# VHH binders against c9jj37: the designs that were tried, part 7

Target 1, 291 residues: c9jj37
Amino acid sequence: MEPLGLVVHGKAEPFSAALRSLVNNPRYSDVCFVVGQERQEVFAHRCLLACRCNFFQRLLGTEPGPGVPSPVVLSTVPTEAFLAVLEFLYTNSVKLYRHSVLEVLTAAVEYGLEELRELCLQFVVKVLDVDLVCEALQVAVTFGLGQLQERCVAFIEAHSQEALRTRGFLELSAAALLPLLRSDKLCVDEAELVRAARSWARVGAAVLERPVAEVAAPVVKELRLALLAPAELSALEEQNRQEPLIPVEQIVEAWKCHALRRGDEARGAPCRRRRGTLPREHHRFLDLSFK

## First folded at step 1 (VHH)

Design hx3b (framework vhh_4orz_3)
Fold by ESMFold2-Fast, scan of step 1:
Structure hx3b (fold): chain B 291 residues (1-291), chain A 126 residues (1-126)
Amino acid sequence: as target 1 above (291 residues)
Amino acid sequence: EVQLVESGGGLVQAGGSLRLFCAASGFTVSSNYMAWLRQAPGKRREWVALIYSGGSTDYADSVKDRFTISRDNAKNTVSLQMNSLKPEDTAIYFCAADSSWAEIYKHVYEGNYDYWGQGTQVTVSS
């Protein structure tokens, strides 16, 4: 038998609006944050942050000293994302935008805000497009967000050629790129995928100040060189002499498939076609099957 | 100099048929790879059908069992018979030729048009 009682509520909007007015408002504020690369001052209220978020409870758990408290520096979170977090903590609601949602998601994960994380994930999936998907994939891989990772991979599989030309693609980590290169569902031909991998490795090499071949080493074994025609393998071999990307032994294994007129996946010569694989005459003697 | 001229496009109802023709000059179709590619408005070019120098053929999964590529060595032409047309088949259809499929593919993605004609418009309504 349930105890008889009725919870009644006042209007949510005026209540929420009143609390929202306190976000970044020095009135009654008792903590000042210096946020992001711009070092923007943001005023907040310790009691609201601490009761709503364990991260802030631990960060702000000490009583204010007799002197003026030093500002709390949070240099890695962008100001817009931090203000969105405060809005959510104060009002239990937040306005999300395509241009900032990945940063809000990052802050929600870092601060342990499970509900805000889920709301951001739902929004990202709805606004996912060619320009956002690789950046979203990187966030998913960085924080182990499996559902978002699967959704981003599926989007890239359906929009492969366009996605591979984005800046977000060029900035993917090897860990984030690897699931894409393992996919049989990529709507991209292997010749184009090799070119995309070289561009990715060139950008990574410049940023990390490491050789192209070293940056590419974790991912190049996933390239299915046996699918390439003899002229394409010859061109790749010449490019590889000028700018090493792929171990010579991997190219040799692809040539063996042509010479033997059979694939040998067990010996490192994968022959599985992708959804975007264009036919070549030698494909007639290879076992070309999808996973 | 290699020249390709496409013809046979037009407006057709869903479920209908069209036959496209590609007339080649400056080279022999029986000695080369001949391909049909298409581009829908606002979309990338995609390969549709290929005939090898030996007469073997391959098709994109989206058109398999509906489209048939063939060549006429006497007329130095290649044709594409399109049956059971769908609104999704609406595109400009291009003919491409080369001694190597790899070179045709390279030109598709690099925007080089040395082996292409002007294309022929196919519009499927319903």
Scores: ipSAE 0.000, ipTM 0.171, lowest interface PAE 21.2, mean pLDDT 82

Design hx4a (framework vhh_7d4b_2)
Fold by ESMFold2-Fast, scan of step 1:
Structure hx4a (fold): chain B 291 residues (1-291), chain A 124 residues (1-124)
Amino acid sequence: as target 1 above (291 residues)
Amino acid sequence: QVQLVESGGGVVQPGRSLRLSCAASGFTFSSYAMGWYRQAPGKQRELVASISGSGGSTNYADSVKGRFTISRDNSKNTMYLQMNSLKPEDTAVYYCARSPDWEKLYREFAFDYWGQGTQVTVSS
């Protein structure tokens, strides 16, 4: 047998504990971060950050360069999430909590920490509930996390009424809301979905400082107004006069179904029922066969 | 018209693998939860695995957890069941099934359409 080197390992636990003690330790630090809205100082070690993370290598790699500010300000990352990132970089392990995992996931994606990203995704899926799911969906859509997006959509499909009433729902981007509004599996009636979309557009309008109708424009075409009864369409028209949300032409197309007593020939458009769609008398004249 | 066609069954030795396929037509595949049921001779029908319309959620019977993997390709209107480490107890006719009822995905009678079935025999 040829003489071969053998890799041997010391005990992992005391090694990790020693490195964890360096997190936010000013005694041995050579860089200071000011993080979050709280402007909390966090002390760290350039060699550990740069060795473990290409983002920090680029950020801190100009030594001594004119481009590295002191202290380094990272205003958008919460302190708790930043400390979790440091713990992972120093020890290759981290404690994840329901209340902070989406922020840790966001930081992992932004800093290019693929392993931490996967660990956060596994944890999010396990702790997914009504209060977390819309916020998780937003993160998934923002960063193109397809598996998380699918899990969040499926959860919202199963728990639609509760999910639509959360603050997380009201804060969804149009891009994140769109796949929900295209889903046949939403367990809510179309009248309730229209009300939810109006509430969503109001919150978005206030945050973006844009008109309600403009905020709603990318998503309102997915609302299946032909499913609404005449009394509901009439009420919607009156609400639309007070607070414009839906183009008048879209409401007119829904009224055509009642006037002509027939549904859309193409199916899968404004006449397709959802899992939560309550039966209405006019639904009986809709053609259910697909071409 | 709704059609579900199973394929991939056969005779195999214990410890080996088989992959079942279900080709769906006549409906919007991505809008429906799908599942695999099996029925052994003299036994009642058992839900083996199920998958949501998006593919993001799956469920497995305790007897197959860790051995079987359900998946779907919505672009091909096809659902799959990867069966690893097969045991003689897995011998059954396997049926592809469709469910419109997401809320009842885990309930036996939630499935409204079934395929004709494909025979899987695990014998030494």
Scores: ipSAE 0.000, ipTM 0.071, lowest interface PAE 25.8, mean pLDDT 81

Design hx4b (framework vhh_3k1k_2)
Fold by ESMFold2-Fast, scan of step 1:
Structure hx4b (fold): chain B 291 residues (1-291), chain A 124 residues (1-124)
Amino acid sequence: as target 1 above (291 residues)
Amino acid sequence: QVQLVESGGALVQPGGSLRLSCAASGFTFSDYYMRWYRQAPGKEREWVAGISSSGSTISYEDSVKGRFTISRDDARNTVYLQMNSLKPEDTAVYYCARSPDWEKLYREFAFDYWGQGTQVTVSS
């Protein structure tokens, strides 16, 4: 037996449009945010924010005294991302753009908006390209978004040469770069990967005001130097004297692999080719695997 | 200079408890989302727990949910991970990290921000 009563719904669009008109509208506003580096004023409504989001419920839990309340300063969120969050909280819908979706995703994670986070993840996957993928990978690693991380790594594996030349690549953390450097599926030659790692370390060194070798230290062991030809190793040694990047001992071990015609499996460093590894004479003697 | 220093790791028996601490310096701690990661021998670094700048949003990896509790003390610039009902599978080096300052042209997530970690070993 069905209970008495039936849930019926009004038209969604007029309802949504009415609430959207309140976003950043001083009419009936009872809180003012100052957001981002530009210190942009954004007007909002405490009851709508607090009932929709535990972050705002906690932030706005106490009423200000009589008169004009002091603005709430949120300096780290970009204005466009904050407005997208408000649109979602007011209307349960949001317009996402390629240029801002990673900042909206970041805000959704930081404010605990699980549904908005999922919508952003779905959008990122659909618009993923060479220019966006490294920035998306950094966000995925930063917040532990495993599915997005896997999708970004797979994209970079297939588009390695292009991805390694982006600003996003140069801005990757060591933690985000490590899965890439451990991948056998990278479609890039080891000589190019060494140059990319040096460029990455130079950018990090300049920003952090630390030596290039120190910035590179957590990732350099993943470079498969035994894949480099003798002339390339000699050039690397010369460049390493001018700008240290790789421990001398690691270069020495690569030379030993040439002399012994075998990989150094005892040190846990695989001498396996990557998908993009260009053939060299000595490669016929390094891979002990016949899989 | 941004610095994160983890502590509190120890050898414990299965079912035991530990509290890890991460002391932060060089930035406005209260403005940043903070996270705990762990890396077991032979495995990649995995996310464990996160806490928003306000402390109102907290998230956990499924295998630790209900057993681990993340918290923060903004007055002391410290984030904590309370680990209860420890299992041998929880054996790992535990690291803390912060969210990027997205207004920067470069994301400041070099390995320096992860510290050296603190070793947790669960065995009998």
Scores: ipSAE 0.000, ipTM 0.176, lowest interface PAE 16.5, mean pLDDT 81

Design hx5a (framework vhh_6fv0_2)
Fold by ESMFold2-Fast, scan of step 1:
Structure hx5a (fold): chain B 291 residues (1-291), chain A 125 residues (1-125)
Amino acid sequence: as target 1 above (291 residues)
Amino acid sequence: QVQLQESGGGLVQPGGSLRLSCAASGFTFSSYAMYWVRQAPEKGLEWVSTISGSGGSTYYKDSVKGRFTVSRDNAKNTLYLQMNSLKPEDAAQYYCAKGDTFEKVYQLLSNYDYRGQGTQVTVSS
């Protein structure tokens, strides 16, 4: 006969509280991290990290050095996010906050913590708003989180004007901006979208230390200049002479649409309306339908 | 100004080989450690390999040790990952990432160090 066994559990909270007390506690610690741009020391326990996370198992190894080992430098994770990861590994629970969840999600993805990743994704979707959505989109695109990407794009489509004026929008990569510029569901007029793209390119040019036109090059072909009225195209052309953003050939193609009274998407002159496109007199000649 | 471009992925049968490349620009390549990381469709991002700036030190995930070899050509600003004896479990999008100049070569990814779609590795018949 095989012996019968029954799994019984003690109270969860006292157990979790005891382990939580070890987070960033130098007592019994056998590893020290230097975390984030703040270079903050964080004390931890190899056995707990290695048993709970394969990334830490590989990073830390199985052999503690004599005394407290030299610090492990993790410069790209913010201290608050790292402490949240430790809390999760030690207690199997974590407090998530709107202001830090994207950094916790990033750390969960980077450390291969699938359960924490899913918890963060669920939380992000629930707290998604105008101020958070572009930063969330950037994280989704960076790590290939397809469902979060679709949820963020849909949110931006519904709240386009507000979203395009956020700091998060200005900090989007070209790869994250492209799906937005390709969307027919953006609730924003093309004149405003051109202004938003210029502001985006200016910020990117300053950050990347490259010319505005070079930063904009991957995305400007998605701008539907044929939707702009002649006065708007004239103003854009003058602004483009002062601060190059759009190839002159693209502006010429938009003028051809006006001259010929037709769109020419086959020649790289997109003329499809977006959800937010404001009517203009010449739109009757481009065979645009409004819904 | 960091720009990284991955290439060399493709479809391969189990037991096959692929060589991935990463062209780097916008920083002094030889001064920085570099990473290879991967993400399968239903998994989180996994660290695969690290190489020091000089190429003198290399580190590998246990499951790829002996099968994968990381190397770099500092004159060409190019990072490589030679993948041998590929298994279905190796199927993933592979990315290269910029590390740091000092201390441990192990570092976490920065959101700003991924510049493209990566390169897709598919292991099937």
Scores: ipSAE 0.000, ipTM 0.167, lowest interface PAE 16.1, mean pLDDT 81

Design hx5b (framework vhh_4orz_3)
Fold by ESMFold2-Fast, scan of step 1:
Structure hx5b (fold): chain B 291 residues (1-291), chain A 124 residues (1-124)
Amino acid sequence: as target 1 above (291 residues)
Amino acid sequence: EVQLVESGGGLVQAGGSLRLFCAASGFTVSSNYMAWLRQAPGKRREWVALIYSGGSTDYADSVKDRFTISRDNAKNTVSLQMNSLKPEDTAIYFCAKGDTFEKVYQLLSNYDYWGQGTQVTVSS
């Protein structure tokens, strides 16, 4: 007849504070990391990292151990994000900041820290705004975080004009931009969207050292040029002569929609309105009525 | 230019052994993380074995104690010795170069340098 054991707990806060004091503390450290592009030294404890994280268990269990410890180089994680990871592993708690949460989320995904990933996702959703949303969308697309992707797309759909003017927008990959360009819910006019796509392609062209037209090729077919008025198409055609962005054939198909008074989606010229599409005279003959 | 060429795959009976080879050119294997990954039909690529730049090794739990990764610095090659093969080991095996363990382990699609792979088929 054994009595049932009773689990009792000490106070969490002093316990966590004591362990937090070990983060980046050389006094009891047995491993040194060199972290980020700045190559900052960060001191840590192998037993705490290995028992809390399978990634570190693998990394630290296979590196040379006998003799003078060599620094472990982790060049892909920023110092602030790495310190946040250590704080979480040591104390099961972490301070999240708007300016670094996407980098902490990235580290949590890469190191397989599921609980930290969920905490970062919850924080990101709560602090989403015009300046953060495109950067958050890029992280979501990169790591296949479907729910975050949906939340970011919905935010951009509601705040399209402001979001399209951010640095985060200009830095989106083609894969992250495509869901936005396919959305009927964008609260932006097609003329503004064409201008935004050109700016995006210019930035990508400079970074990748490729022509603007090549960078735009994967996404430009999603632009609904048939929605543009004749004067807007003329202006686009002239700009396209000076800085090629859109295939000439795509502009020709938009002109045919005006001349024939119908959309030609069979040639890849979408003519569906978006939520932000401003009315134009020719829209009446494009059969944009919903059934 | 960086190039990785795998060889040594084939058909083998359960319980048998195979040795895979990866010939590297354009870089030195002793200065990089080198990994073996595999892709079974209908599945994503999974990490199998890793050799660190310092020469230490690590293995996925499914192959630990059965597979051994090694390198020949003079010939600039990496090998995978596979013992006690099981039908579940049937896959295309790839050699990959990584600059960090995170990229090798966590971001299987983020490798810049992959070989074209060698088919291993284990019959029951």
Scores: ipSAE 0.000, ipTM 0.148, lowest interface PAE 18.2, mean pLDDT 81

Design hx6a (framework vhh_6qgx_2)
Fold by ESMFold2-Fast, scan of step 1:
Structure hx6a (fold): chain B 291 residues (1-291), chain A 127 residues (1-127)
Amino acid sequence: as target 1 above (291 residues)
Amino acid sequence: QVQLVESGGGLVQAGGSLRLSCAASGFTFSSYAMAWFRRAPGKEREFVAAISGSGGSTFYTDSVKGRFTISRDHAKNTVSLQMNSLRPEDTAVYYCAAGSDYAKLYEEFTRGPYDYWGQGTRVTVSA
């Protein structure tokens, strides 16, 4: 038996353009969102949001009965990212920009929009640079985006010196910083990495109103102090006396590696070279596992 | 006695190149960040370039990025500034500065403070 007919389609672009014209347009709107810190009004259509997104289906389905609808407040999503989400839900297409894509990605993850999430991930990977990569790493760690995390870590490994000096680096969580500090492939010397960790901890301490040493505690064990020369360790001890960052015991362990002329191989990598490790005289006496 | 001695200044035509050198003595060179600052006639001193004690980090003001290169030679205790594609607005007295590298934050390389300063060397770029 032959089918009753064939499915045929009109042109996609005029159809999408018509629906795009409804984004943040009060014509036929039946819900108003108040979005972001500046409390921008955004007009939308319940049926389009609910049928395309389970998050909005649940959010709009719990609204109190008939009457004057109260605005729906979404204070944590920026207006530009919210408008991008609406464009995608209405048209199945979205314009992505380097300056806003991480916020669109965040919204896509939070709203359960798997296809938009994948499109944002592809775009982020394509536009990764020194200024974006640490912010992208933070998003990847926050939401468990393993492939993006790997790509960001690889980028930072290749561009370590510049990446460590960015605002995005200083704003990383301890959880996001740990994979970087565990990397043998970082193209920076350990003396520079100690400076970067101190800068990171100082900024975090100011923001969180906690002591520098407390902020640094989750990450400082990853610093390979045994790679530092005696003069560098002495200077670090003096800095540590003025502004505590590293437990005294960890500096003592580095001195023990020097005295015993061997690394702590039983516990892993305190003497293991990184890609950017500059040669020092005492490195001749350490059993360094790679060249 | 800490001493910084600049050399290499002179008169050069626009588009030309010049190399400044700073010889450092009286301290452990590798433990100090080195920087170049300049002062144009009638202007305040401005940052030009800096290099960390290890040589692993370099910093430049936007107007010289891609044209100037800072480097250091630990064997000779010298820091050098290679200036290419010179412009009349690069005309200034150039000063070498040194400051402790340890505990210095990234932003402090451009803002200072620096503990030791040279007397300066004059660079004049003609049109």
Scores: ipSAE 0.000, ipTM 0.383, lowest interface PAE 10.8, mean pLDDT 85

Design hx6b (framework vhh_8ghr_2)
Fold by ESMFold2-Fast, scan of step 1:
Structure hx6b (fold): chain B 291 residues (1-291), chain A 128 residues (1-128)
Amino acid sequence: as target 1 above (291 residues)
Amino acid sequence: EVQLVESGGGLVQPGGSLRLSCAASGFTFSSYSYIGWVRRAPGKGEELVARISGSGGSTSYADSVKGRFTISADISKNTAYLQMNSLRVEDTAVYYCAAGSDYAKLYEEFTRGPYDYWGQGTLVTVSS
C-alpha cells in the first residue's frame, strides 16, 4: 500500500556543469599530469578517473600514497585531447572538433574508452574530407579499426589525386600505404602514383634518417610499372639512377612486358589497370582487366 | 627490437640475499621512462614490487618489500638492479623486468599494466 522507493532525478545541466568545473581545477585535485610536447600541467581527481576508466585505475592504483605525489607524465597525448578525455570522464559528454578528433580517438582507444571511441568514429566519418582522410587512415591502421579503414580507403579511392598531394599522405606508414597501392579502384594514373610514392619515401627517409630505397622497399612492389609508357619508364630509370627508389629488376620486368607485348609473359610485373589509369598505346597488348 | 634480459635468479635460503639485473637494449633510460620489477607467484596475481625512473632519481616500493628490497639503475650501462635482502618464503616468484613510459600508448598487452616492454622472467625460489 505505501509507495515503494521511487527514483527521482535532479536537473542534468547543473550536475554536469558542477563536475566539469573540477576538470583541471587545482583546488580539489589529488593528481597532476604533465601532458603533451608543451608539458602542460593538468590537475585531476584519482577517484573520478579510476572509477570511470580502467587505464587510469591501473595507472594510478600502483602509486604509493604517503608523501607529495610526483607528476604523471603523458607526453604523447596533446593537451586539448587529454582535456577532452577528462571532460568525457567527468560529465559523460564532450565537444568534438575536426582539428582534434583524431587525437581524442587515439586517446579513447589507448585508454579503453569504448563509448568515447564510438562517438569519435561517428564524428570522423561525418567530417571526413581530403585534408583529414590520410591521417584518419593512419589512426585506423594503427589501432586496427577495420570499419574506419574501409571508409578512409573508399574516400581516397574516390578522391585519389587530391588525397595523394596532402601532408597526411606523405606521413602514412608503409602499413597504411599498402592497402591504397593494392587498390584497383584508386582513381589515379600509375605515373602520378609513382611520383607520389617517391615523395612519400623522401619524407620518410628524412624523418627516419634512412635511404629512400630502404623506406620504399616494403611498398614499391605494388607499383604497376608495366602500365607506364616507354618514355615514362625511361624517365623513371634516369630518376632511379639519381635517387634509387625501385629495384632495377622491377623496372626490367616492366620492359619485358613491353617487349613481349603480353602481361602474362613477364609474371613479376603486375599489369592490371586501376580506375584512374590513362590509356596508352601498349595497353592494347596487355590483359587489362578491371574489377 | 627492444629487449629486457633478466639475470641473477636462483635458489636461496630464507634470510638470504639475491641481486637481480635487467639489461635493456633498444630502450633508453630517460626522465620520461620507468623500469619496474613485477613478480608472479603460483596462485597469485601480478605484484609490482619496485619501480625506478629511467633517470635513476625516483624510486617506489610495495609495502611487502619496503626496507628489504632496493631498486637502482646504472644509466651508463642501461641496466636496472633489484637488491633483495632478508628473503622470505613468500618472496618465491618469477620476477619480471618491465619498462615503459608515462606515455599514453596503444599496447595490446595493456592488461598487464602501463608497461610497454617485458623480459622473459627469472625464477627466485626461497626455501631451505
Scores: ipSAE 0.000, ipTM 0.084, lowest interface PAE 22.0, mean pLDDT 80

Design hx7a (framework vhh_7d4b_2)
Fold by ESMFold2-Fast, scan of step 1:
Structure hx7a (fold): chain B 291 residues (1-291), chain A 122 residues (1-122)
Amino acid sequence: as target 1 above (291 residues)
Amino acid sequence: QVQLVESGGGVVQPGRSLRLSCAASGFTFSSYAMGWYRQAPGKQRELVASISGSGGSTNYADSVKGRFTISRDNSKNTMYLQMNSLKPEDTAVYYCARESPYEAWYKAFDYWGQGTQVTVSS
């Protein structure tokens, strides 16, 4: 009788260290990338990239030819994120940092690196804070990362006032802002939310060179104006005349709730209280489902 | 620099009264609406009462209407909250707040004091 074959393994650390030494090393390199806005040269190895990543296999082809530019220009990926991708492909391990993980996650999604994507997602969830959460939400919405989106929304719901004052919040797309404005769990008062939406629309208007009202149009219907006191609605009308944000019809509907002393839940609950809604006298007349 | 300093908190029995004061400095007091917020342990900060810059308009949370009275003395840069018929549920840290100058009429508040503890227990 002959013994059965047995798979045996060497030490992982020396093996990984040897391959890591080849990252961005011109020795034995057979491809050069120019990456990011800084136009940084990065040296790599075609066989390692192609066998580990289908994106690079397609990009680099089977043979060097006229269709493969030298150097290969990848202007939109930051150098640090690209080097992290190479580290992972060469060693099956990577160091992740709070300041660069969203860019590494973006590259992992774009290059189809599913394991690296999952590792980045786990890291982002662990380091999630007020300063990172809106940027993480934007990445989640952009690439359809449902679990990350859910975790970011939950974090913003619990830390609403702080999160709404960040640069990341002001830079959210309408698609990323909508889940927040639809949330009954936001720990922020509607008056503050209207102010935050106006600031968001102002930043978007400046960047896109469009009117504030046009930028705000996809999201303003989610603002629950019926929760505002009469003095607040009157003040909102005045500022709306100076800087249009909300359709006049929507403000009129809020006034109808005050006049009739009842909410209009049939129109998608514009009077529904959020977790952070400050009490006002007229709220006792609204048909609010959140109590 | 904008400064808001609360005083007048303490421990009282149910049914008693307390008067809170807020001394303001570093801005033109009469030009801003002011408010009192409170926060009980494990709960969100809630608006209790607000008052316009002139003192001509006031607003109260339903839970305190008829029991609490907000007032201000613009000559002394001071705001007050007279709390009558106190209940155990009124136990909270009370914060003085100033309306935001950028979106003042939204009743958003951008500065808070350190807070003063009010405990209503037997």
Scores: ipSAE 0.000, ipTM 0.085, lowest interface PAE 22.8, mean pLDDT 82

